# VHH binders against E3 ubiquitin-protein ligase MYLIP-A (mylipa): the designs that were tried, part 10

Target 1, 279 residues: E3 ubiquitin-protein ligase MYLIP-A (mylipa), of Danio rerio (Zebrafish) (Brachydanio rerio) (q6tem9r1to279)
Amino acid sequence: MLCHVTRPDAVVMEIEVDAKANGEDCLNKVCRKLGIIEVDYFGLQFSGSKGENLWLNLRNRISQQMDNLTPCRLRLRVKFFVEPHLILQEQTRHLFFMHVKEDLHRGHLRMCSEQAQELSALLAQAEFGDYNQNTAKYWYTELCGSEPNQTTINSIIAKHKALEGLSQASVEYQALQLVSSLEHYGVEWHWARDAEAQRLAIGVGPEGIAICRDDFSLVNRISYPIIQIATQSGKSVYLTVTKESSDSVVLLFKLISNRAASGLYRAITETHAFYRCDT

## First folded at step 1 (VHH)

Design c17 (framework vhh_7qbe_3)
Fold by ESMFold2-Fast, scan of step 1:
Structure c17 (fold): chain B 279 residues (1-279), chain A 122 residues (1-122)
Amino acid sequence: as target 1 above (279 residues)
Amino acid sequence: QLQLVESGGGLVQAGGSLRLSCTASGRTYAMGWFRQGPGKEREFVASISSSGGSTYYADSVKGRFTISRDNAKNTLYLQMNSLKSEDTAVYYCAADSTPWDYFEDAHEYDYWGKGTRVTVSS
């Protein structure tokens, strides 16, 4: 079967796999074609019938998970984020950088003004090269998602000029170092509702789960050690956690579909397992 | 243990109208109508949000069918106008009984009725 795999940089790859291939067969073939040996950081996403973003289960047959195989449309994405110094290949860092760039445009990473200005300069150097007075104003506007005031632009210009002569690979590494220091680096977000039908953003990260309002303001943080059990049933995910009084409480999250609920459940269990065994 | 009971089915001539009802034994949230014609798979007809403020229709019934609800009576309705022979089917009521529904959840349902038959002759 022919799969159309879209990379984080929006380039589409045509990957042919056996009709009985499982998800890992496709992922391995994608990584081999890209020269990536660090396969464990990546996964394949597809769209569910309700527009949800779903991770392909790598151990199961592709044909048993997707509704439409003609064409088989997949997206190569970073599933597990690690500190930049642990990434050995330039190509792997480049794909991490492109994924982070997209998350920044979606507002998934929050940072102070100083960090935003530094990152804007690094992004400009990576995409457009050395500072150029005739075009730089337009570059900064596009990277920030809104037009900055002149004081901010002047600050970004000074930082961009300081990067003169640095290669794309060098500034992408520096950008990843900056974003890896942010609170929500490596956090995967899931939209859900609580028992009172209030909309929540559930962040699954290396150290636990963040429960946030729809503006990403923190409501509660649940570290993995206090989770006694996690279960999924239908559209609901249940977490049994230990309270400060040593009593157990069950938290309920309802998602848009059975697949989305399964996705949150897998994110919790797989993320916990990955970071426990991060050797 | 939510129970759904459909009613209002019957025989009607092409171009005619029919109103289906579905009464729930308790509170419901997102609800919808599905149908299954002879030798066909079950297909979506219409859905309505828990408040009744949002509705969706299959292209084949847009402009002819209207879905509505009365939450005080725990009852769902489907007003079917300009009926065609292709509308002949068993019509099923579906409901989600959980209080955590999204508007987008209207097409996923936990409970189903046994169906009411609609036959359109020409």
Scores: ipSAE 0.000, ipTM 0.154, lowest interface PAE 15.4, mean pLDDT 81

Design c18 (framework vhh_brivekimig_d4)
Fold by ESMFold2-Fast, scan of step 1:
Structure c18 (fold): chain B 279 residues (1-279), chain A 125 residues (1-125)
Amino acid sequence: as target 1 above (279 residues)
Amino acid sequence: EVQLVESGGGVVQPGGSLRLSCAASGFTFSDYGMSWVRQAPGKGPEWVSSISGSGGSTLYADSVKGRFTISRDNSKNTLYLQMNSLRPEDTALYYCAKVGDDSWYEGTPYYFDYSSQGTLVTVSS
């Protein structure tokens, strides 16, 4: 079967796999064509019938997970984020950088104005090279997305000039260093409702789960060590957690579909498994 | 190293009862939560029930709540599933699985390979 795999840089790859191929067969073929040895950081996403953004289960057949296979439409995405010094290949760092850049355009990363200005200069250097008076104004407007005033633009220009002579690979590394210090770096977000039908944003990260209100204000943090049992049933994900040394409480998250609930459950379990080995 | 042996399956009429057992070895049984998972012919795996290491907390899938009871005997390293009011839809291979402080998700359908062993429950006339 023919898979159309969209890279983080929006380039589409055509990948032929056996009709009975598992998700890992496709991912391995994609990474091999890209020269990527560090396959474990990546996954394949697809769209569910209710607009869900779902991770392909790499151990299961592709044909049993997706509704449309003519062609099979997948997105190569970074599933597990790590600090840039742990990444061995420049191509891998480049794909991390492109993923981060997309998250910035979508408003998924929060940072102070100083960090935003520094990141804007790094993004400009990475894409357009050394500062050029005639074009720099347009680059900053595109990357900031917030209509920055002249004082902010002048600050970004000064930072961009300071990067003169640095290669794309060097500034992409620096950009990843900056974003890896942010609270929500590597956090995957899921919309859910609690037992009282209140809307929540659930962030799955390296050290645990962040439970936020719909404006992303923090309600609670659940570290992985206090989780006693995690299960999924239908549209619901249940976590039994330790409240006090002798007590436990059950948390319920209800999602839009069975696939979305399975997705949250797998995000929690797969993220814990990945980072337990690395940290 | 970890060894789990299921038993107690069989053929029963609709409305009947069965008790499944899972004998555990190779780990400190009382330190780990345990789960029951089933897979019907031609269907994907379905989580059925979980119990904490102490036995103090239990969870059930909506499809079995009120009909099935999970329990454990830590002195015998044995997990049980009491199944009452059985329906044809309960026909499946039943597997037990370890979940615990380090692997609180191992007891669910996403993190263990199904062997042909399990224990078969058939509900038919």
Scores: ipSAE 0.015, ipTM 0.367, lowest interface PAE 7.9, mean pLDDT 82

Design c19 (framework vhh_7ubx_2)
Fold by ESMFold2-Fast, scan of step 1:
Structure c19 (fold): chain B 279 residues (1-279), chain A 122 residues (1-122)
Amino acid sequence: as target 1 above (279 residues)
Amino acid sequence: QVQLVESGGGLVQPGGSLRLSCAASGFTVSDNYMTWVRQAPGKGPEWIATIYSGGSTMRDDSTKGRFTISRDNAKNTLYLQMTSLKPEDTALYYCATEPYYDSETGWHFDYRGPGTQVTVSS
């Protein structure tokens, strides 16, 4: 079967796999064509029938997971984020950078104005090279989410000029260092409802789970060590967590579909397993 | 001076096994990212397997059931164990450090050996 795999930079790759191929077969073929050795950071996403954003289970057949195989549409995405110094290949860092750039455009990463200005300069250096007065100022607005005033643009220009002579690889590294310090770097978001049907945003990240209201204001943080057990049944995910005095509390999250609940459950267990291995 | 020297290649029949060695001098393999790459006549280089400084390994899916990468830190040597060899495995095999891929220029390495020829023929 033919799979259309969209890269983080929006380029679509055509990947031929056996009709009985599992997700790992496809991911390995994609990474091989891209020259990516560090496959473990990446995964393949697809869209569920209810608009869910789902991770392909790499151990299971592709045809058993997707409702539509004509065409088989997948997205190559970074599944597990790490600090840039842990990434061995520049191509891997480049794909991390492209993923982060997309998250910035979607508003998934929040930062102060000073950090936004520095990041805007780094992004401009990476894409355009050294500052050029004829074009640079028009592109800075895309990184700020709204139309910046002239003072802000002048500040970004000064920062961009200061990066003169730095390579694309160098500034992408610096950009990743900056974003890796942000609160929600590497956090994957899932929409759910609690036992009282209140809408929640559940963030699964390197250090644990963030429970937020639908405006992303923080309600609770659950570190992985206090999670005794995680289970999934139907559309529900249950977390049994340790409280003071060895008491346990069960948290319930209801999602839009069985697939979405399975997705959250796997995100929690797989992310915990990945970041538990301190290497 | 940094050198990587591969050995162990040769002519084998289909279904046979072969173990390649890569002896390093001038640096320590356990402190570095080490990889095996092959290049068949008229083709670009193809990544086979990598071993990280910590000992974890990553292998190409098409060969991972037949090829295993390992190292001996005391001997400062990298190995590639190859089993169930096929004619399409015929290539020059070389070891390298710090692989980097550029879509326009291909694979780049900080250090690379001259390679050892593997020919699978009956």
Scores: ipSAE 0.000, ipTM 0.099, lowest interface PAE 20.9, mean pLDDT 80

Design c20 (framework vhh_7sr4_2)
Fold by ESMFold2-Fast, scan of step 1:
Structure c20 (fold): chain B 279 residues (1-279), chain A 124 residues (1-124)
Amino acid sequence: as target 1 above (279 residues)
Amino acid sequence: EVKLVESGGGLVQPGGSLRLSCAASGRTFSDYAMGWYRQTPGKQRDLVADITSGGSTKYGDSVKGRFTISRDNTKNTVYLQMNSLKPEDTAVYYCAAEGYSDTYFWDEGAYDYWGQGTQVTVSS
C-alpha cells in the first residue's frame, strides 16, 4: 500500500509498504530515506474520522488503525523531545526545530519577553539569513504574531545582527537550546472536558501532565511520580493521583471519541515508559 | 481485565529444545504486539523476541537464529520455540502484551501487561 508521509517541513514523501505492514515498518522506511538513525524520537500521526490527531501504534498493523488507506495519509512528527545535546544528527535537529517552530505558531510554548526576543532573532536568522533592514520589520511581525513596539524591534535587531554569518544548522541548535528550557517544551496537547463538561487542554510532556483551561492557563500540574493508575474506559480517561495530603484523587477527562480517549491514554503511558526507560 | 498465562518451562540439558506458550484472555488479541522477555536474579528484564500484530518479528542478539517467536490469533496464543539451549539461557521468561490493557499501573513497568513468568533452567 501507498503511504503519503508529510514531513514537519511540509514536504510529502511517497512510501510503499506491504499491505500487512505495521507502523514501525513505515517509520523505518521514512527514516531510512531521510538518513535518520535516531528513529526512537519519531512517530507517525494520522487523522481520525472526527478530526482527532492520533499517533499510529508502531507495533500494530497500519490497516487496522486507519479508516482510509487510498492513500494512507501520515505525518512524520517528533514524539519524544530530548535535550539538544543528545541529538547527534543535523537532520534530526532540523526536524525537531521545524516541529518546535509549528508549536510556537500555535501558541503551545510560553516564554518571557527576553526569551521571545532572542528566539525571534534565531528564527529570523534560520529562515531568512543575515539581518536586512529592508525586510526585517516583516520578519519580526510574522514571528511575533503582531507588530512589536520599537523598543522590542530594536532589541531583536541587535540580537539578529549578533548572529551574522551563522549557518542555519548552528542557529537551529541554539534555538533548540533556548526552547528546551521552556515550560511546555515537548508537550503534546489533547482537548478534553472535565466532569462538569468544562473544556480543558491536557498537556502530556516529559515531566508530567499539565491541566489547563481552553486558553492554556494552568489549572493543575501532575508529575508522574504522584500518578498511581491510569485507566481508559470508552470516551473517558481516569488518573488516580496522590495529593499533598496523601489522599488519593481520581481525575476524569472525557474526550470526543473512544479513539481520542485511547490516544490520550497512550500518550500518557508511552511518554512515561519512554522517559522512565531511558537506559 | 485480561490475563497472560505462560507455560512450557522446565529443566533441559544443554543443546536441548523447549517451547513456551503464552495464553491470552482477551477480545482483540490479534490487534496487539506480543513479546517474550527474560530476567535473571539481580538484572533487568531483557527482550528475547517480539511479534507485531502483522507478524513482523524482532529478536535479542543472544538468541537470534536459535529462537523463533510465532502467534496463533485463533487460539489467542504466542509461542517461543527455543532451540540449541545454553546454560546462559537460564532465566524466568515473561510474556508481555503491548496495548492490551486499558489499565496502566505506574510502578509495574513500561508494558501494559505481564504474565507471572515461567522458569527455564538449562543445566549440564
Scores: ipSAE 0.018, ipTM 0.441, lowest interface PAE 6.2, mean pLDDT 82

Design c21 (framework vhh_7pa5_2)
Fold by ESMFold2-Fast, scan of step 1:
Structure c21 (fold): chain B 279 residues (1-279), chain A 125 residues (1-125)
Amino acid sequence: as target 1 above (279 residues)
Amino acid sequence: QVQLVESGGGMVQPGGSLRLSCAASGFTFSTYAMSWVRRAPGKGPEWVSTISGSGDSTSYADSVKGRFTISRDNAKNTLYLQMNSLKPEDTALYYCARDQGEYFDWSPDYGMDVWGQGTQVTVSS
């Protein structure tokens, strides 16, 4: 079976696997071709019929999770984020950096203006090298949002000029250091609705779950130790959590499909398991 | 060799009672919290109740609170669910599961110890 696996840097790889291959067989073959030893940080995503971004279950046959279309279309993505000093390979850091860059454009990482300016300079140095007035300026605008003022742009230019001579690998490491300190580093977002059908963004991260409004403003944070039970039924995910009074409450999240609900449930259980065992 | 075996299911009329049992072997039963989880036809698993390893702490889903009672006998390595005032919506396969402490993992890929086919509870007239 032919799989087209898109890397975080948008390069497409052609991967041949057996017709009965599991998701893990494909992931291992992708990582071997890329020279990546740190396989455990990565997963394969595919698109559901309702536009969901779904993680391939690595233990199940690929053909039983996706349409029998050839080629099957997969995306290599970082599934579990760690501090950059724990990443051994430069290529692994590069793929982390590319994934983080996409999260920034989606508004998932929030930071103060000084940090945003520093990150803009690092991103520009990584993409374009040393400061050049003809190529860098649109990156400054995209990261700061629409309509940054000239003072902000001039500050970013000064910071970019100060990075002169630094390699792509060096500035990508510095960018990962900066973003790893941010509240939403390594958080995976899922769209859901509460019991009253109010739209929520559910962030699954290293230390727990963030419940946000659709503008990503925080409603509640649920740390893993206060989650007594996580279950899934149809399109619903249920969390039983400990309240301050030592009582418990059940939180309900309704998702767009059974696969999306299974995805959120797996994200919660797999993320907790990863960070409990590896960090 | 960890094993959990459910029993006690059956058919009962609305308002009736059933007592489910779960026999555990292959691990130190008293050190683990234990849960009951049910699956209605065509649905994924739904949490019903949990009891701490010592038996001192219990929690229940709102749909069963006041009607169901979870208990355990650590000397016999057995978990129980006493179900009273049964309703048609309680019809499901009931599974016994070992809780990993911080949360219950229903995924068969991630450390959930559910053995056999569960026990079927049918509430009908």
Scores: ipSAE 0.000, ipTM 0.120, lowest interface PAE 19.7, mean pLDDT 79

Design c22 (framework vhh_lunsekimig_d3)
Fold by ESMFold2-Fast, scan of step 1:
Structure c22 (fold): chain B 279 residues (1-279), chain A 122 residues (1-122)
Amino acid sequence: as target 1 above (279 residues)
Amino acid sequence: EVQLVESGGGVVQPGGSLRLSCAASGFTFDDYALYWYRQAAGIERELIASIYSGGSTNYVDSVKGRFTISRDNSENTMYLQMNSLRAEDTGLYYCAREGSTDYYESSGLDYWGQGTLVTVSS
């Protein structure tokens, strides 16, 4: 079976696996080809029939999870985000950086003007190298949601000039340090509705679950220790959480499909397990 | 290509009625949940009504008993019947279809129409 695996930098890899291979067989072959030892940070995604973005269950056969295997289309993605100093390989940091850069482009990691200026300069140094008036361009609007004035542009240029001589690896590390300080770093987002059919963005991250409105404004925060049980039934995910000792409440989230609900449930349980082991 | 086109907005007096329509194309209509949002000046878009693929409906408290959401799967059209309209119902009304559950590999956004303006004034 031939799998087309798209990397975070949009390069497509052709990976041949046995017709009965599990997801882990494919992931290990991808990481081996990339020279990545730190496999545990990564996963493979695929598209469901309703346009869902789903994580491949690495323990199960690929053919049992995907509707279309001709061709088998998968995406290599960072599943678990950690602070850059914990990452041992430059190649791993580079793929984290590429994933983060896509998140920034899509507007999922917003920041204040000062942070946006600093990050704009770092991104430009990583992509274009040392400042050059004829080729310099900056994605400020994507980082903070506003058009830069000339004073802001001049500030970004000054910051870019100050990075002269720094390597791509060095500025990618600095960019990851800046981004890792943002509230939503490493948060995976799922669209859902509550019991009153209000649309929510459910963020699954290292510290817990964020319940947000569709603009990512925070409604509630649920740390993993207060989750008594998490269950999935049909298109719904239920969280029973502790409130004031013996009190408990049940939260309901309804998603677009059974697979999407299973995906949220797995994201919650697998993320909790990962970060519990990594403190 | 997913397309949603709203119609039926206009100017009406308090206590009046309007029926909004949302014509959909580019997807299997009866497989998806559909929504009406509204946006008043200076206020974020608010979900006011939902209809699920099986026909179940939900409403925000401020419109319960006054608004009715419905769908016609044979015509690929969703409706919002608005009765007993109030000045605070004034705003831009958007039809939406649920988007992807994950932002990072797709647009991740709901598919939106262009909106239709409802003005309730004396």
Scores: ipSAE 0.000, ipTM 0.131, lowest interface PAE 15.2, mean pLDDT 82

Design c23 (framework vhh_7qbe_3)
Fold by ESMFold2-Fast, scan of step 1:
Structure c23 (fold): chain B 279 residues (1-279), chain A 121 residues (1-121)
Amino acid sequence: as target 1 above (279 residues)
Amino acid sequence: QLQLVESGGGLVQAGGSLRLSCTASGFTYDMGWFRQGPGKEREFVASISGSGGSTYYADSVKGRFTISRDNAKNTLYLQMNSLKSEDTAVYYCAASDTGYEFWEGTAYDYWGKGTRVTVSS
């Protein structure tokens, strides 16, 4: 079967796999074609029938997970984010950078104005090279919800000029260092409802789970050490958590579909397992 | 209610290899291998998650043993390379049907009867 795999840089790859291939067979072919040996950081996403953004289970057959296989539409995405110094290949770092650039464009990362200006300069240097006075102002609009004011533009220009002579690889590394310091670096967000049907944003990260209201204001943080059990049944995900009183409580998260619930469950369990590796 | 059946044990010379299998009668979450040598307590060898293929190994087997699973067949594997005399033991398959437990080695509800591995000098 033919799979159309979209890269983080929006380039589509055509990958032929056996009809019985599992997800890891496809991921390995994609990574081989890209020259990537650091496969463990990456995964494949697809869209569910209700518009869910779902991770392909790499150990199971592709044909058993997806509704439409003609063509099989997948997205190559970074699944597990790490500090840039842990990434060995420049190509891997470049794909991390492309993923982060897309997330920033979509407003998925929170940062102060100073950090946003510094990042804008790094992105401009990576995309266009050294500062050019004749075209520069058209580059800086992408990270702003509206056109930046002249003071902001002048600040970005000064920062972009300071990067003169740095290579794309060097500034992509610096951009990843900056972004890796942000609160939501490596956090995957899922929409859910609690037992009282209140809408929540659930953030799954390296150290635990953030429970937020739909405006992303924090309700609670649940570190992995206080979670006893995670289970998924139908559209629901259950977490059994130890309270400060040493009692256990079961938290219920209800999602839009069985696949979305499976997705949150796998995000929690696979993220915990990845960052706990070599225990 | 789950049944686990181990196979693949036998006699092997030091430095050799063996592959153990464990077939479950139904759905499992976390699975693992444990062993018990002559005159010793049962010890953890390796585990694998049901939801992502994350693996954990005892220090004594890291780099020599590889745990894997085939969920379509409900089968767990342990590839054992560079075997040593101290690897001589009965190897037990263990499984959880409770879900993802955040503490490995404490959540296994089901155990097989074991398969014997003897490493000769």
Scores: ipSAE 0.013, ipTM 0.402, lowest interface PAE 7.4, mean pLDDT 82

Design c24 (framework vhh_brivekimig_d4)
Fold by ESMFold2-Fast, scan of step 1:
Structure c24 (fold): chain B 279 residues (1-279), chain A 124 residues (1-124)
Amino acid sequence: as target 1 above (279 residues)
Amino acid sequence: EVQLVESGGGVVQPGGSLRLSCAASGFTFSSYDMSWVRQAPGKGPEWVSSISSSGSTILYADSVKGRFTISRDNSKNTLYLQMNSLRPEDTALYYCTRDTSGEYWDHPGSFDYSSQGTLVTVSS
């Protein structure tokens, strides 16, 4: 079976796997061709029939999970984000950086004006190199949600000029250091509805789950230790959590499909397992 | 593959009794803590009871303590739930689950289930 695997930098790889191959077989072949040793940070995504963005279960056969195999279209994505100093390979860091750039473009990572100015300069140095008045373009509105005034633009230009001579690898590392300090770094978002059918954004991250309104305003934070029970049934995900003083409450999240609900459930359990430091 | 098949549900009057069974296959049953979880119509899941792999440690939810008894037979790969003094609020679909709290969670009762469950209806 021929799989078209799109990298975070939009380059498409053609990967031949056995018709009975599991997701792990494909991921390992992709990482081997890219020279990536740090396979555990990555996963493969595909699109569901209802437009869901789903993680391929690496232990199961690819053909059992995807509706369209002609061709098998997959995306290589960072599944588990870590601090940049923990990443051993420059190529792994580059793919993290490209993934982060996409999250920034989609508005999934927001920051204050000062951070937006610094990151705008780093992104420009990474993409265009040393400052040039004729080619300089900056992402500021995408990073903080506000239009830049002339003072802000001048500040970004000064910061870009200060990066003169730095390599792409160096500025990508600095950009990852900055974004790793942001609240939503490494958070994966899922759209759901509550028991009253109100739309929610559910963020699954290293420390727990963030429950937000559809404008990403925070409603509640749930740390992994207070989750007593997590279940998935049909299109629903249920979390039974400990309230103050030992009472429990059941939270219901209804998703667009059984696959989306399974995806949220797996994101919660797999993310907790990855970031847990068991002795 | 892990398979859990629940049975023994039915319709019973308040104060009655039922015994649920769960036949396990596809994993080393004697190595896992096992749990019963229920879901009432229109409600979320509620943990009912857990039993350690050896059967020496048993836990019950306060709502069922003194009325329900969990047990296991590792030679038959079977989990049981003896339900006495049943109440209308015990009406639910009952699921057998393997407790993976040591792998994924730091609390008993962390579980997933894909089986059909067994329906218990206590008519008022």
Scores: ipSAE 0.000, ipTM 0.291, lowest interface PAE 14.2, mean pLDDT 83

Design c25 (framework vhh_7ubx_2)
Fold by ESMFold2-Fast, scan of step 1:
Structure c25 (fold): chain B 279 residues (1-279), chain A 122 residues (1-122)
Amino acid sequence: as target 1 above (279 residues)
Amino acid sequence: QVQLVESGGGLVQPGGSLRLSCAASGFTFDDYAMTWVRQAPGKGPEWIATITSGGSTMRDDSTKGRFTISRDNAKNTLYLQMTSLKPEDTALYYCAKGPEDYYTGSYEMDVRGPGTQVTVSS
């Protein structure tokens, strides 16, 4: 079967796999073609019948998970985000950078004006190279923070000039280092409703779970150590958590489908396992 | 089928105002966050504002003092009120439906309209 695998940089790869291939077979073939040995950071996503963005279960056959195989449409995405110093290969960091760049363009990561100016300079150096007075005015775009005025533009120019001679790999590393300090770096978001049908955004990240209102304002944080048990039943995910006094509380999240609920449950358990990872 | 159609763009002088509209069909409008995005000539897309199903708004810091996002659920319509327009606001403005993507969230768009052109010049 023919799989069209879209990379984080929007390049589509054509990958031929056996009709009985599991998700891992496809992911390994993609990573092999990209020269990536750090396969564990990546996963494959596909679209469900209700428009859900679902992670392919790598141990199961692709044909048993997807509704449309003509062609099989998959997205190579970073599933587990880590600090850039833990990434061994430049190619892996490059794909992390492209994923993060896409997330920034969508407004997922907010930052102060100083950070936005530094990031703008790093993005310009990565894509266009050394500062050039004749072309720079077309490149600078401040992502957030203060309105772009002559003072902020001059600041970006000074920062870009300071990066002269640095390689794409070096500035992508610096950009990832800056972005990895932001509040929602590496957080995977799931839409859910609570027991009273209030809409929530559930963020699953390296240190735990963030429960937010649908405007992403924080309601509660749940660190992995206080989660006693996580279960999934139908469209519902249940978390039993320890309160301050050693009492237990059960939190209920209802999702749009059984597959979405399974996905949140798997995100919680797999993310916890990945970042705890002593063995 | 999900469909979004923007309108209300045009030529305006600096300091002027425009109201953009986005007519939505093919989905339960009330259940989804809606977003405005713009793309200026020679530049990448820039997120402007998102309004949630409950009516809460998130806005880009550089425009939030001049632009207001709102929705009318009875009419399945999204609005962007723009004031004190500058030449730098010249762009194609897109309406986007928020995520049915229950695994990635936030300001992502799964469907966007064809856009409406806003030109600010004297």
Scores: ipSAE 0.000, ipTM 0.137, lowest interface PAE 16.8, mean pLDDT 79

